# Ledger of designs, part 1: VHH binders against q88v07

No score or structure here was measured in a lab: all are predicted.

Target 1, 377 residues: q88v07
Amino acid sequence: MAQSIVEAPIRVDTSRKIIHVDMDAFYASIEEREHPAYKTQPLVIAHDPRQTGGRGVVTTANYVARQFGVHSAMPAAKALELCPTAVFKTPNFPLYREVSAQIHRIFHEYTEMIEPIAFDEAYLDVTTNKKHIHSAVELAHRLQQEIWHQTHLTCSTGISYNKFIAKLASDYRKPAGVTIVLPQDAEPFLLREPIEKFRGVGKKTVPKMHDLGIKTGQDLYAQSELDLIKQFGKLGYILYRRVRGSDDRPVEYLRERKSIGKERTFGPFLQSTTEVNTHLKAIAKLVAASMQSHQRHGKTLVLKLRYGDFVTITKRRTFGEFIPNDAALFEQYAEEIFEEVVDDHFNSGIRLLGITLTGLAPLAFENLTLPLYPNDN
Below, numbering starts at 1 at the first letter of every chain, in headers, positions and changes, except where a header shows other numbers; antibody chains aren't numbered by Kabat.
F, E and O stand for the ipSAE by ESMFold2-Fast, ESMFold2 and OpenDDE, each averaged over both directions (binder to target, target to binder). V2 = 0.75 x the mean of E and O + 0.25 x the DockQ between their complexes.
Where letters were taken out, [cut] stands.

## First folded at step 1 (VHH)

Design z05
Fold by OpenDDE, look of step 2:
Structure z05 (fold): chain B 377 residues (1-377), chain A 124 residues (1-124)
Amino acid sequence: as target 1 above (377 residues)
Amino acid sequence: DVQLVESGGGLVQPGGSLRLSCVASGFTFDDYAMGWVRQAPGKGLEWVSDISSGGYTGYADSVKGRFAISRDNAKNTLYLQMNRLKPEDTAVYYCATGLSRYYDSPTLEYFDHAGQGTQVTVSS
């Protein structure tokens, strides 16, 4: 009797209140607002293929055009074939950006914990908020109302205890919908979702999933963690937890790259500490440059090494303060970590080294003393 | 196709010994590090031990001094001698290749291939 290894229950943090906001047909809706006549016509946001020699891709379409089968990422020429009466409108990105900024200003009235995904999409952590409103549902309704009042545009919202579920929820009832997934409803909700809706499952992964009989959240849930890791690696690890309602990713208020790092693979394996240090120095320089270019600093340095025999070691060191963007410091810390973790596998050489900074934050907020007073020189 | 077949698991009393074997096929065994990982009831995958292609060994702190990993390249076989077994060693043990782990934790990040596993139960 194969004792079913009772896998340890995944701990799920349900303490947060997350709202995912998704503007409904954002670009098309803006165009309809500007030109109300478009509301009754199939509207396609794209360059007119008749003017471009058949070239172009559909950015988005209004609901009228979608009835003809027009969708985003479709060739514009195909859209015209499907809907010969379609009105093609060239995207006005400056206008879209302006409207997006207006919407984001509204978000900021409620919380500073905003993670923009696109012009028309953002996560809001409203666990604590500026309005001191306890109900995330109430907050979502107020947001929708305020957005409508200021912009005459509608949005759909998903509300849950993490980003993953909130996003799935916002797609569930469009347009102008509010979908709430409480902790007790998370499992049933996730089990019904097609695998294509799971973040990380892309076009290349879907066929493999299907071949394995994984078509829904239910199918995914039935998989062991080990099997998922075997088949999908890190993605398998993540999906095992996601389908069980676990997503500990914070709402990142700054499009903070979660991490900035560089890795190098070596043809001839490195065989000495001297060689390792030389390359760590080079990698550190690249990482420091990248950190500077992105105007970020980090709290955690991660060293990754892979031996010639494919054993891979990852070690992280977290500091109490942000690490200065100094290549010499990165090198020093990486070398120190290397000395700590190196073992007998080093005799097979090193085929990969990587330095990554995590716990990133913007550099600018500390020292830009905006001279409030113009020096009357 | 890569195949890893584990054997040697069973029920033992605390303080007892077991020897696990893993027969590998479908790849050049001699070129790869091999290792053992385990999954205890209610726990995640844990790295136990690994051995390089050259025979250099590593052990998790929890098994150091009690377990011994070895390999016979001529037989494409990986071994794990487990001595002084404890109830906390109860788990499904998997033979694996292409191991990645966090140094500060026995938590396995990923592996390229693993077998179906063999059950080890340590109970009084």
Scores: ipSAE 0.021, ipTM 0.274, lowest interface PAE 6.8, mean pLDDT 89
Fold by ESMFold2, look of step 5:
Structure z05 (fold): chain B 377 residues (1-377), chain A 124 residues (1-124)
Amino acid sequence: as target 1 above (377 residues)
Amino acid sequence: DVQLVESGGGLVQPGGSLRLSCVASGFTFDDYAMGWVRQAPGKGLEWVSDISSGGYTGYADSVKGRFAISRDNAKNTLYLQMNRLKPEDTAVYYCATGLSRYYDSPTLEYFDHAGQGTQVTVSS
């Protein structure tokens, strides 16, 4: 039939509650807190260009300085030209680090799923939380209030079902804003956004986008996926999905710098434990070979699974000793973890399985030792 | 340089058969999921079928029972056997793979490479 072809939509996971926290004018606001007279002066956090021979760049500026056109990332010499009366304060990074640590202690009262981006910026996954607060909007307000009460600093928060939209939402109203983008509101929100708001579309890319008639999310949405890939490569693939509200990246609260893992995605989805175990066996063999070829062993085995409805579970088991690089043992542990975590979402099938080893160290041979050292300090 | 080269398209009568091939180079073929996507005139991309590195297959409902995907890892070649073709199958067919560094999976859900495509036209 001539009109029977229907494009399948990109499925997205809308089950998560993600908060992006962004501290307002962080360095400048800290300096204003330490020296309140700065609140009524133009303050620029940068090395003084009069002493650097005109070198340096503005890290941040308070709101008074911004009225003169000073902004982050501009040359400090330009900031001086725009505002000759500005106070230039050299960044006090030790102080900023301490205030950031204070703010992170507040985050930990609500969740352990915290991904720091910078001193002043983090993602929090609050799908579940330690305070049993059902509303992410209420939780964001409580975070802002607690941060203010403890530090006298303000922050702006964005709330959505993924990191991309949460980040965009946090920029929408500053300072002291709370912005939520619900799944039903995501598409209208994204279609209205200027193209330069999409991560990866920077100063070099914006002119190319404009030449192609792409100025907004709506223009981006209208482009074919293949054309975007041809023009922008990996960025094109990503942008096609982002403008459709898709971003499956987890909040990355684990800071393991080294891991070795393998995963598979399935279509059709796996529908039985027998099918799952068959694939876990194959994946375990690949991981064991990879661990051995890299001459590593690990203390933690991680099972990742994603259901057909995109609900993702990651569960780990840490051992007191390094796990032998044995495919059968990896399979056994992965199967045990699967049985521990599997639930009714299995009715939608299994879309993805993965096994990852973390807590890595070199294999111990006679020429590689782990000596015990006395505490000399 | 990653390269995917499709072949085997053409003009065929309704009810006929075609076999598409895709020769891959520039990456370790057998480590990655591969798939076929298609684009009908004036429409967006539609996922057709994929096959995991381990040989497990998936199909869109519109082609299930009519199309069969397979791979020959020794020859770096992906195949799509298309039977009982309908006018609705008329499209450019692309061979695709996902080599993304954002995830440790070479699955088609995040493909970032496709070939030039091969035209399949089903009409009398």
Scores: ipSAE 0.000, ipTM 0.134, lowest interface PAE 19.4, mean pLDDT 81

## First folded at step 4 (VHH)

Design b12
Fold by OpenDDE, look of step 5:
Structure b12 (fold): chain B 377 residues (1-377), chain A 124 residues (1-124)
Amino acid sequence: as target 1 above (377 residues)
Amino acid sequence: DVQLVESGGGLVQPGGSLRLSCVASGFTFSSYAMGWVRQAPGKGLEWVSDISSGGWTGYADSVKGRFAISRDNAKNTLYLQMNRLKPEDTAVYYCATGLSRYYDSPTLEYFDHAGQGTQVTVSS
């Protein structure tokens, strides 16, 4: 009696509202915005192969160029061959980063649950959101409108109950599309997808899958879990669940450290300004090191002090510009604040000193070579 | 203010053809997806067709092979060529922006703006 291993039904959590946002031809669109003449021309974001001796890779191309078969990751020389009239524009990553940051600021108006994937892609969990918009679809449209209003750029969105499906959905109706995949539509949607679109299926896996007769979601669905695990290991386990609409991965939002600081408690209590300054200097050094390690700078410096009688003073100073990550500056500002706030409670001594930076932002990596684009220097 | 003005509707015999036009103003037309929806008497809004800013086109199953959506960005105009019209195509046709619909469904979830509509009547 072969006990039919009742494959425990895969539990699918459908409670979440996930939006995948994908900017349409992001870099090319930015260039078109800056130079409207490019809109009617095949535009390729890449170093001009005529200037590089045939070297270079296409980062992206506008939709006009794509009609000629130009696509991302194509050799630039091949792009030129396919489209001899193409305009090659050298990537301006500082600009692209700035625009990306602007878009992310818009995301933050709606939710803190943001997982950036790239400059032009992010997951948003909007199950609960800052705008109290119940409909994820309405929210997505508002996002698109706001992005357009502020940046004059378009994005496509995928809306579903998990990251995997939302991402697939966003690709379905590009450009400027909105695709909704409800729980009841997940299976039909996934079954039609080519195996190449399944996350984790790379260039090396595709041939093996094809050899096994797995070309689509339908083919994948027909496979047993055990067979997939045998053939593909952990990936097989994942794909068995994904094709059945299961993805429990949370939207991983980097809790932006809202602040970076250091505090020190004293015993015996500090009794002199000289002692206070000495320790502020030490604390400032630690904070500066931490800020540097986290590649952040802040606009606000906060001094915290606690007296021997437990009276606590917290004073903040906000600057018009980001404070350089300089321990000497942190010390100076902390000392200035201390002089401003110190009162008769100082007679009881100081139990605690702290310096904290808030209003944090990433340090402008002038040269953040996105590892994905090795500068062929 | 976003304005959408439909035209081209009328009375036609079964098997006939009509061409609808929608003139858009108040936004950058070339950057937005556009579409057509219709409402038959006693029925809800039904998605008919849409076209992305990049020229991607979709059609409801009921109109596939008979209708063709197109756009002229220079004229800020959306078109719907309707061929082989049927009595069941009788409806008010609306030009719309910001369309969202369920996957492979004619059911609309959301749209940003729509015009006043143009009446299409297919009758013998």
Scores: ipSAE 0.434, ipTM 0.772, lowest interface PAE 1.1, mean pLDDT 90
Fold by ESMFold2, look of step 7:
Structure b12 (fold): chain B 377 residues (1-377), chain A 124 residues (1-124)
Amino acid sequence: as target 1 above (377 residues)
Amino acid sequence: DVQLVESGGGLVQPGGSLRLSCVASGFTFSSYAMGWVRQAPGKGLEWVSDISSGGWTGYADSVKGRFAISRDNAKNTLYLQMNRLKPEDTAVYYCATGLSRYYDSPTLEYFDHAGQGTQVTVSS
């Protein structure tokens, strides 16, 4: 049976009311709230790379800094190169967690069907809600108003009948926007969207799509399902449905994330332990930021490496306590594992390195360890 | 670890009714679309009905108005109420879901897991 495909018709379920809530430049806006002078300066929330020897990774940047090309997950040293006048503020994760928890308590006044994506981002299913508000638009406005009143922070909301369109809608008008896409407006809305806005179409996929003449949802819509699957596999299958307004993924309010990791491929291949450790440092920073953004910590760290000849090694280390979300610790453990497992295949170079945390659990204030950094006490 | 166990098949006269059940285990039932497919003697597989994780239903034209799909997420059970049965409904009925191919979609658009099936025979 698994080897046979029974093609079901594409259905567009329009019965749900989904809100995507995206806090506007969350960490930076909290810092601007605490110190309003930051509002007119380029502000980057990261450890200052001038004091860490370049180790920091940008968590977020305010809108002034974004005009210089600074973005989340960028090395702090690169952010400094792009914007030499930027103010670097060390992340105050305990404060950001408190504000995020406050915002989630507001969400819970309206629905229990909440899928947190990050500190600053969530999906809410408000098809039914605890306040008997008939209009999802009214509900979104009330959420924005309550968040503003309690936190003095703004958010952007997107409203539609599924997660995909709600997410797109929330990005349509930022900051402080409320955007609804009704079922009758979904197709025109999707057809005009740049292909880059479609989930899974990232920097590496966009050139391939442009070469095929696919630049917008209109162009994507015109493609046959068979052609999209031939060119893009599962992504093609998904995109065919998304551009037709179909996305029945539920709001995952009981979702348990099993792992968080980052991996990178290299060309030319890495040839020395020094090169490996340099890149493990960078990957560790990205993983630590991702772990913190998802409000998780883990007990197991996994190193993945692939040699130039495609031999792949995956090795894990499990700890008795949760590993602090500290890039230096992740780097240290990954380097230790690398030395333990590396062998003569290294003569063909290293094609891929990855660090993954597993054995995940939610962060709690009592479990949070204050960050320790080379130039801080 | 994934198991789909169908029951409720049997022999009925034309115009009769049967209620099929499918008890699921080994996955989070409420998160996935479920469906029924059937295979008549000497024929290929035919999609019959499906139900999304949110309760939205679909039916093949050949069964629309006669069959009703439902699910009980608390019991991990999928149902198919089959009324006004015809000889052409004779088939093995399989409970199905698409766990590995449908991860990013809650509707049953394809399947790669099915049970052992339950025989439905409609004979005068």
Scores: ipSAE 0.000, ipTM 0.217, lowest interface PAE 16.8, mean pLDDT 82
Fold by OpenDDE, look of step 8:
Structure b12 (fold): chain B 377 residues (1-377), chain A 124 residues (1-124)
Amino acid sequence: as target 1 above (377 residues)
Amino acid sequence: DVQLVESGGGLVQPGGSLRLSCVASGFTFSSYAMGWVRQAPGKGLEWVSDISSGGWTGYADSVKGRFAISRDNAKNTLYLQMNRLKPEDTAVYYCATGLSRYYDSPTLEYFDHAGQGTQVTVSS
């Protein structure tokens, strides 16, 4: 009698109110605002392929251009083929950044629990909020209205009890839409969704899923956890839970961290420069990862060291430009500073090492390599 | 330096009205949400009302329907029209920026800046 492994029911936390905000055709909409004539024309945000020898990729397109089949990440030359009358506009990232910052300032009026995903996209945890607005729906409407009032731009919002469902919901009704998925509506909502809309299901995974007869949330739901893990590994584990409405990921809000750093305490104390360098390398990697995750870069690197005798040295090096988020660079600079500041107290060993970046600013879109923005498409 | 100067407080009878004003300086007034908080004797700081940079308003349940917040960006001035005043409204009223509330409680968690306050006394 094969003991039916009673799959323990997945616990779903429905206590949170999460809003996913997605600006509608953000870059194109900004351009349309600046040039109203574009509203009636197919607008493609990309370098004109006619000027670049056929090179370039579509960043985004307005809704008129999208009717011709133009979409993000499409070759610009292909977009021109699909829409010969398209207006190509070179991206103005400084402007887009400014507008994004303005929108984020509006978010901050309502909650500090903001997780930016891109210039045009963010999660807000509004379970508790600065305005004491109990209804997430009301709050979302206020946000849309405030954004419109200040920027003359529209956004679509998804509202639910977790990030996964909120994001799916925001894509459901565009532009200027509000989609609410209550806990009782989560299962029907998820079961109807095509598998392509599930986060983590990329272009390579879709064919495999289809071959297995997994085309929708309903199909996915019918799969055993073990089978999904066998076929898709960690992704299978995640998808088994997601289709059942479970997502425990918090909205990661960046406290305007004036600084990002890591420290390590040692026991036994470090006694050699080789050991110090080894640990600085490890710390630098952690700091670089943190800087990337927070989409920040810094102008100042700070080395902190504490000797065995508790003498502490903190040395700052400020650069004329932002330091690239490169662990190797952080390591190098930290080592250089260490060599500069190390003294006779080193005979007592090193108790603590720390690397911290200050003078933080958001990474510009132009500094973001394409891989950092997983095409959740 | 951010400066907030409140005025318009005073002594009134129950059922009376007052209009508070707050003149702001040292920052771009039109870009910031503003609000009123109050502190009654022996009580903590209580949120009263706020207004966004775009003009969206909020009110504590205790003052809803009686108080009206407004702003004049050209004058860098925040207003609070208080009607049908009650003895329970007796407090020092502060103009504030950067208001944060974490619960359905009227208790203020923090603010960035506040003025010196203006005394409102409702007494028969």
Scores: ipSAE 0.005, ipTM 0.231, lowest interface PAE 13.2, mean pLDDT 87

Design b12
Fold by ESMFold2, look of step 8:
Structure b12 (fold): chain B 377 residues (1-377), chain A 124 residues (1-124)
Amino acid sequence: as target 1 above (377 residues)
Amino acid sequence: DVQLVESGGGLVQPGGSLRLSCVASGFTFSSYAMGWVRQAPGKGLEWVSDISSGGWTGYADSVKGRFAISRDNAKNTLYLQMNRLKPEDTAVYYCATGLSRYYDSPTLEYFDHAGQGTQVTVSS
């Protein structure tokens, strides 16, 4: 046997119409809708850092707060420093989930090819659509109008022939923006983008790129593929293609489930190995039933345990072949792993146990009807 | 060890069909995109087709509409159904994957492993 290395050709498939939808300051805008007085105050959606001892992260901020430099993912303590007069509102996730669900029902009126990213963000593949609207721009405007009509919230959309460019386009103009990047516009658009906008180029990578004189897509484009791979490995391989407008990732509307698991918390905490094994047996039965109902088997079994003092251990065991969906076997493996990893923290008791199967695949294909040779039409 | 074992090649008349198989071992097959590349006598490697871990497919223009790639994750097996074969399809066909990829991609963007190949000869 021998192995060889071959590179795939750079494909720039421009046949698709992809919309990225990004709700404008989603959590904050919902809170402003519920309490209009917030519209003229700096509002930060986060746990109040004065009450958390300085911990916490901003989920979003309204546009008043953003004028003080507050933004998402910022430490809440930093947001308080930048804007001492800010109102901190604890996130009302149940409400945000309800509004997100309403918006997704609107998406489903136009397409079933929807990849949710977060409550406030999704990709839609609208190459074909249920309303037979041929213009993706018209469709994006219709979505914006319908969302506003039903929720009184605005969104920004980006439209292009792949997910990467659509995502970048949606960030270009906010709020209530519609930005399209046609195939002929893609290269100029990408060449002007700061490298920070490219996925995988974050806080740790930006300084290295700047040291190499790479600040924009134009600088990135000028690099050879070999140099980018040498400097950045697989990220370099990807970036070389992205800056050339290549991204063939589909909108993943039927994502394959990656794991199936069950876990339980205990009060009072489990105090003995006998108690642990009793509950592992019960959890194993639940996981085996769930694996069977989903018609899956897995190659990896994961035990999770958390002690009374919150120390958490997760340990996995990967097998060469799929593990039979047998509760006794799952219990056996989970008990073996528990004995391997348990330590003196057990003196504080066990507050959580979990069993998870990963490395999933369908149980059997021999029961499927597949054509050996499809009939020609 | 990573192992890719191709089979199903042979001699076939123009217009005929073949189904190639590739049995994979030594890695979590279902997590990786897979592909087929081919090498005609005296020529370089040519990308033929790929399939993502999620089932998205891509085809070279020269085979689009004639070849169908598929995978059976339960059997760790990649397939290539080749219909309406032409003499120009004569090549050694290699099963390939990119195990060194930086992230899981729905499509195969780079290969760094391939098997020893299976010969496909299309002639009358």
Scores: ipSAE 0.000, ipTM 0.191, lowest interface PAE 17.8, mean pLDDT 81

